# Designs tried in a protein design chat: miniprotein binders against q53ft3. Part 20

Target 1, 195 residues: q53ft3
Amino acid sequence: MFGCLVAGRLVQTAAQQVAEDKFVFDLPDYESINHVVVFMLGTIPFPEGMGGSVYFSYPDSNGMPVWQLLGFVTNGKPSAIFKISGLKSGEGSQHPFGAMNIVRTPSVAQIGISVELLDSMAQQTPVGNAAVSSVDSFTQFTQKMLDNFYNFASSFAVSQAQMTPSPSEMFIPANVVLKWYENFQRRLAQNPLFW

## First folded at step 20 (miniprotein)

Design Y1
Fold by OpenDDE base, fold request of step 24:
Structure Y1 (fold): chain B 195 residues (1-195), chain A 107 residues (1-107)
Amino acid sequence: as target 1 above (195 residues)
Amino acid sequence: SPESYKKAIEYAERAKRYALFAQKYAELLAREAIKNNDPESYEEALELFREAAELYKEAAELFEKAAELYEKGDKEEAEKLMEEAEKYKEEARELFYEALRLYERLR
């Protein structure tokens, strides 16, 4: 029913079904994971009026599981990307997975999916910054890329007084790069998919 | 004990959730059977979900009765109902998972 993807790792298509309405994926070496993709396989849909609440569980300093609601998947939104790298300092939230006596190696986290009524899901509040809206992640990535590029390009900036004649090289004024950056940011803010 | 009462209530609520879940799958399969004009292929899985739903409902009712008995201090009779409810729940679970397996093969 569900799949889980971590970049640079094999896709997981076999969740452990721990109950009729509960599915779990193990995430070894979770501290190296920035983002997790949770998706429906398309084999079995949610029934009408139901969806999946997606939780992340990591061991606290005492080795006890801390569960946090990341977000949701539904038939209408069958995949989602979650940022988990910043969640280490979060307080545990109420979760439906009970006391899972999972002998956890300290380096193993879990993704849990709970199949629930959509009305019940609407009353739940995901932890902040976990739900990377595809748009927000893309915007953030693009912004970071732009900043990285600008910083990189600006590091090569020379004054005209510092320029040595190099007829084989083309020079771009730093102001052109800045104007491009500003224009690109404006377009991105208007439409993240303008390209 | 208050703890036994809480446990029985928790089990009852869980069984009710599973009954609803099984029922919703039965409804889904019924709609798909009509949409695909293939009632015969869906019939077995559909009936298993319906049966699972009924068994989960029975389990839930028994857990609720057990909770009432725990509250009254009738521990012995409550434990008998808990055991009976657990049997219904386990039977329902087997049917539910079989229904899911059958349904997955239709997809």
Scores: ipSAE 0.751, ipTM 0.902, lowest interface PAE 0.6, mean pLDDT 88
Fold by ESMFold2, fold request of step 22:
Structure Y1 (fold): chain B 195 residues (1-195), chain A 107 residues (1-107)
Amino acid sequence: as target 1 above (195 residues)
Amino acid sequence: SPESYKKAIEYAERAKRYALFAQKYAELLAREAIKNNDPESYEEALELFREAAELYKEAAELFEKAAELYEKGDKEEAEKLMEEAEKYKEEARELFYEALRLYERLR
């Protein structure tokens, strides 16, 4: 049903189905992993009104699994990129996997997928900024780059009363930079890949 | 005991979720069979999902009855119902997984 991809590793396409509605991928040496891609293979879709809640689990100091909700996959959004580098010492969240009685080695984590009603999924809150899709990662990078440039350029702003004559230099009004920033944000919201 | 009661209730709710899940797949396959003009190819998988849904419903009812008996302190009879419910759940799971395998081959 699902695939799991980590950069530099073979794609996993054979999830362990540990319950009718629960699937698991092992992630050996998870401490070297920053992002994981979870996607639907296209072999079996979710039924109408259902989707998948995606979790990350690692063993605590006692070998007990600590599960954290990363985000979701659905028939309408069948792939997602999740950042796990910031979660390897995080606090657990509510999750459906606690009854599995699984003890893990310190170097092996798991990705868990729980098939659930979309209405139930809408009430769940993923940890931090764990969910990072290709579009979402590109959008976040782009927004950070925009903010950085605007803040840098704005730090040089002066009023006309503060200017000294410099005939060999070209100047632009600060509003030109602001208008560009606002227009870029609008276009990015409409189509994250417009540029 | 409170522990046994909670376990029986959890198993009942789980079986109800599985019944709904199997039913939703049966509905999906029924629609695909019509859309593809191929009801005969889907017939076996569809019927397995339907049968699994019915067995999960029976398991859920037995788990609920066991929970009631645990609450009343009738541990011996409650455990017998738990074992019977587990048999229905296991049979339903086998049918559900076989239905999934058949459906995957159709796609």
Scores: ipSAE 0.637, ipTM 0.854, lowest interface PAE 1.4, mean pLDDT 81

Design Y3
Fold by ESMFold2, fold request of step 22:
Structure Y3 (fold): chain B 195 residues (1-195), chain A 107 residues (1-107)
Amino acid sequence: as target 1 above (195 residues)
Amino acid sequence: SPESYKKAIEYAERAKRYALFAQKYAELLAREAIKNNDPEKYEEALRLFREAAELYKEAAELFEKAAELYEKGDKEEAEKLMEEAEKYKEEARELFYEALRLYEKLR
């Protein structure tokens, strides 16, 4: 039903189906992996009203599994890229795999996919910045908001010679707004989530 | 036994989820058969999904009856029903996996 791809590795197309509604891929040498792609093969779609919650599991310092919700795949979004490089020491999420009989080597991470009702999935919150497409949308929204503010503020700029006296008001030099705009853009390009 | 009661309830709820999942695939295949105007192609897989859904429902009913018996303290009869429910569940699972294999081949 599902495929799993890590850059520089052979694509996996044969998930271990550990329950009727649960699928697992093993990820050996997981500490070297930064991103995974989870996608539907196109062989079997989800039934109407259902989709897949995608989890990442790794052993903690005691060898116990820690499961973290990465995000979702659905018939309408049949592939997704998930960043896992920042998750290998994070706290676990609520997850449906703990009561299942899953055979795994303690030193191997896993991708888990749980087929669920879309209504149930809508109530789940993925870990931080796992979904790359969400970060891209956030960055684009932020840039548009930044541009709109700068254009609006600059449309009211006047020289000191053009000012009407108003001693009870405070003023901001236009170059301060420009410097803020430039610094904000630089920081956004380096880290979209800095603010 | 509180532990046995909770286990029986958990198994009943799990079987209900699997029944729903199988039923949802049966509905999907029925729509595809109509859309493609080819009911014979989908007939076997559709039948298996429907049968699996009914067996999961039967398993869920037996797990619930076992939970009631555990609550009454009738451990021997409850365990008999648990074993019977597991048999239905395992049969349903085999049909469900076979239905998935057939559906995959049809696509």
Scores: ipSAE 0.685, ipTM 0.875, lowest interface PAE 1.2, mean pLDDT 81
Fold by ESMFold2, last read:
Structure Y3 (fold): chain B 195 residues (1-195), chain A 107 residues (1-107)
Amino acid sequence: as target 1 above (195 residues)
Amino acid sequence: SPESYKKAIEYAERAKRYALFAQKYAELLAREAIKNNDPEKYEEALRLFREAAELYKEAAELFEKAAELYEKGDKEEAEKLMEEAEKYKEEARELFYEALRLYEKLR
């Protein structure tokens, strides 16, 4: 239903569904993360009148999860960028994940998505400055994700001499990926919203 | 005990929330079936969402009855109802997840 993307890391598309209406992504090494993108995959929409409240969780010094509301995703706003750098340790807000049996490693933060009625979401207040719409932040985040994809794809490149015949498989020449990367990078630098 | 009463009430409220969620997906799929003029395509997923919603509702009723028994001090009978309610909830969950899998494939 949902994806989670961090600059410099592989996209996560397989949330742990911990309840019918609750989804979780693990964020290892969370101290190095400044922003996360939460988005709908497009596979299953929210039902009419419902949307998703997005939370960030990290373990406190006692290993207890501290949950903070970052913001929302809906059918009408299916993607959002959240700033998580600089969030303070302390008492979290009320949240819907507290009584759930969620398997958790002590050094791992989490993104939680709770499917709720839009009316209920309207009564919730995100932590200050969690949502971002800055073009500079968007561009930096997008550039890192673009670099991550290119570096990942390139790590599988082989020369024709090293290739094992696989007639049932389709192949994309590495130069096609490089050309796309260079063009996208140039266009992004000129206009981050060109698509 | 006060903890057992609160647990039963919380579980009832969760089951009601899941019933509503399943019902809203059933309503969504019913509208899509009409919009696409293709009721056969959606029939099985619709049936599963509706059946899940009814089972969640039955679980919620049993959790509420268990809460009443805890309040009266009938702990042993309340725990039997909690166990029965949990079985309905687990069956509803299986149907709900299967309905989601079918719906995803239809899209």
Scores: ipSAE 0.682, ipTM 0.869, lowest interface PAE 1.1, mean pLDDT 81
Fold by ESMFold2, last read:
Structure Y3 (fold): chain B 195 residues (1-195), chain A 107 residues (1-107)
Amino acid sequence: as target 1 above (195 residues)
Amino acid sequence: SPESYKKAIEYAERAKRYALFAQKYAELLAREAIKNNDPEKYEEALRLFREAAELYKEAAELFEKAAELYEKGDKEEAEKLMEEAEKYKEEARELFYEALRLYEKLR
């Protein structure tokens, strides 16, 4: 139902469904993570009138989980970027995961998604520095992700003389990646909301 | 005990929430079946969501009855109802997850 993306890591598309209406992603080495993206895969939508409340959890100094509401995803807003770097010392908030017997490695944080009625979600207040609240912040995150993709893809570029005709291998000329990157970057600078 | 009473009430409310969730998926699939003009394609998943919703409602009723028995101090009978309710809940869960798997394949 949901995906979870952290820059520099493989996208997670297989949440642990810990209850009918609760989903969890593990975040190893969470101390190095500044932002997470939570999004709908498009495989199963929310029913009408429902959406997802997104939580971040990390162990406190005693190893006990601390849960904080980051924000929401819905059919109408199917992806969201959350800043978590400033939350690793905050106080916990009321949350729906406390009665769950969720298996967790002691130094691993989690993203939790609770499927709820939209009316119930309207009564919830995310922690004050979690949601990306400006176009400039979203643009900066997106630019970093694009730079990361370009650098990664460009490291595999080959020259015309080095290309092989293997039927099981496909190649991308470096100029194609560069042109895509430049076009996307220009579009993003002109219209940060085009996505 | 007060803790056992609160636990039974919490399980009842959870089961009610799952019943509503299953029912709302059934409503979504019914609308998709009409929109796509293919009611036979969605029939099994719809049936499973509806059956899950009914079983969750039965579990919720039994959890509520168990809470009443805990309050009256009839711990042994309350525990029997809790176990029966959990059986209905688990059966509902299996139907709900199968309905989700069928729905995903339809899309």
Scores: ipSAE 0.695, ipTM 0.873, lowest interface PAE 1.1, mean pLDDT 79
Fold by OpenDDE base, last read:
Structure Y3 (fold): chain B 195 residues (1-195), chain A 107 residues (1-107)
Amino acid sequence: as target 1 above (195 residues)
Amino acid sequence: SPESYKKAIEYAERAKRYALFAQKYAELLAREAIKNNDPEKYEEALRLFREAAELYKEAAELFEKAAELYEKGDKEEAEKLMEEAEKYKEEARELFYEALRLYEKLR
């Protein structure tokens, strides 16, 4: 029913179904994980009026699990990206997974999905900054990429008087790069999916 | 004990959630069957979900009764009901998982 993806790792498509409405993925070496993608496989949908609350758990200094609500997946939003890197020292929240006798090694975290009524989910508040919109992430990456490019290109900027003649090379005025950058930013701001 | 009471209530609430979940899948399958103009496609899975739902309801009722007995101090009878409820819950679980497997296979 669910899949879990960590960049640079094999996709997990076999959640441990610990209860009728509870699914768990193990995340070994969780300290190296920045983002996790949770998604529906498309094999089984949620029933009408139901969705999944997505939780992250990590062992505290005493080896006890600390659970945090990351966000939600639904039939209408069958995938979500969560940033977990900043959560690894947070306080625990109420969670529906109870005392799972999972022998946890200190390096293993878990993603838990609880299938719940949408109305109940609406009353829950995810931890701040955990949910990363794919669009927002893309926008942020694009912006960082653009900034990086602009900074890189501008570092090579020289006045005409400072130019060494190189007849075999083509030169682009710096203002052209700037104009392109500004135009691209405007388009991105208007519609992050303009491409 | 107050702890036993709380446990029984927790189990009752859980069983109710599972009953609802099973029922919701039954409803989903029924709708899909109609939509696909194939009322027989999910007949077995549908039956299993419905049966699971009923068994979960029975389990929930027994857990609630057990909770009441614990509150009254009738521990022995409460424990009997807890055991009976657990049997219903486990049977329901088996049917539920079978129904899910069938649904996944047939979808």
Scores: ipSAE 0.754, ipTM 0.903, lowest interface PAE 0.6, mean pLDDT 88
Fold by OpenDDE base, last read:
Structure Y3 (fold): chain B 195 residues (1-195), chain A 107 residues (1-107)
Amino acid sequence: as target 1 above (195 residues)
Amino acid sequence: SPESYKKAIEYAERAKRYALFAQKYAELLAREAIKNNDPEKYEEALRLFREAAELYKEAAELFEKAAELYEKGDKEEAEKLMEEAEKYKEEARELFYEALRLYEKLR
């Protein structure tokens, strides 16, 4: 029903269903994680009038789990990006996961999804700054990535007179990179999700 | 004890949530069957969700009765109802998970 993605890691598509309405993903080495993507697989939708409250859990200094509400996923918004790096020192909130025997591994956090009525979800307040606006943050990230790539590639630009002969290497004209960048920017401006 | 009372109430509330959840899936499957013009497609899963919902409701009622008995100090009778309610809840859970599995497979 749910998937979880951390950049640089394999996608998780098998949530542990700990109860009829509760799903959990383990996040090893959570201290290195900045963002988590939670998404619906499309195999099973939410029933009408229901959605998912997404929680983050990490062990405190005593090894006790601290839960925080990150945000929500629904049939209308089947994916969300959450920033968790700044939450690791936050205060705990009320959560529906009870005293689960969370594997008390100090380096492992959890993402919990609770399937709830939409009306009940509307009464909940996510922790501040956890919910990254999907479109704006994606656009900003994409723009930063493109700029980074262009700057990086351009830093290696040399004139033909400056080239060292390397017959085993292939070379791409700088103008090709520029044209690609301009075309990509144009497409991104037209539709941030064109890909 | 006050603790036993609180526990029974918590279990009752949980069972009610599960009953509603099962019912909501049953409704979803019924709508999808109509939409696809295939009334037989989800017949088994639909039956299982409905049955699970009823068993969860029974469990919830028994947990509530147990809570009332705990409040009155009738511990022995309350514990019997808690045990009976737990049986209904576990049976409902098995049906619920099987229904989900079938739905996922058939979708």
Scores: ipSAE 0.749, ipTM 0.901, lowest interface PAE 0.6, mean pLDDT 88
Fold by ESMFold2, look of step 20:
Structure Y3 (fold): chain B 195 residues (1-195), chain A 107 residues (1-107)
Amino acid sequence: as target 1 above (195 residues)
Amino acid sequence: SPESYKKAIEYAERAKRYALFAQKYAELLAREAIKNNDPEKYEEALRLFREAAELYKEAAELFEKAAELYEKGDKEEAEKLMEEAEKYKEEARELFYEALRLYEKLR
């Protein structure tokens, strides 16, 4: 029903369905993760009047799960990007009771999706500003990819006087690559989804 | 005991939510069958969602009756109803998961 994507990791498309209305993805090494994308695969929609509340869980210093609402996905908003980096730093905050304990390295975090009535979801408030615009995150990733490609290609640039004869090879003038790069950057700044 | 009463009530409420969830999928599939003019394609998944919804409702009723018996101190009969309710719930779950699997393949 759902997919979960973290930059630099394989997409997860096989959520563990832990109850009729609850789905979970494991996030190993969660402290290295800043953002997660949660999306509907398109295989099974929510029924009319229902949607998904998306949660992040990390183990506290005693290994007990701490669940925090990140936001929502629905048939009308089938994907969202959530920032989780700030949530990790709040592990020991705002707990007014309990004995002091030595902080331990956590083991595994999770993304949970709970299928609920839309009216019930309207009563819920996500933590802080966990939701992030998908356009901004896509733009940042794409810009870094473009910079990397341009720097790599530019490292092979030679002047006409430096060329050796290679009649069996094809070459692309460097100004063509630069023009493409500049045009792509301009279009990306205007509309990150133009392609 | 207070713990047994609360557990029975929680299980009843959970079964009611699952009954509603299964029913809403049955309604969705019924509408898709009409919209696509292809009732045979959806027939088995639709039947399974409806059966699951009915079994969840039966489980919820038994969990509620078990809660009443716990309040009265009739623990032996309450445990019998809890066990029966669990059987209905587990059967409903199997049908619900199979219905979801069939629906996924249809899409």
Scores: ipSAE 0.693, ipTM 0.877, lowest interface PAE 1.2, mean pLDDT 78

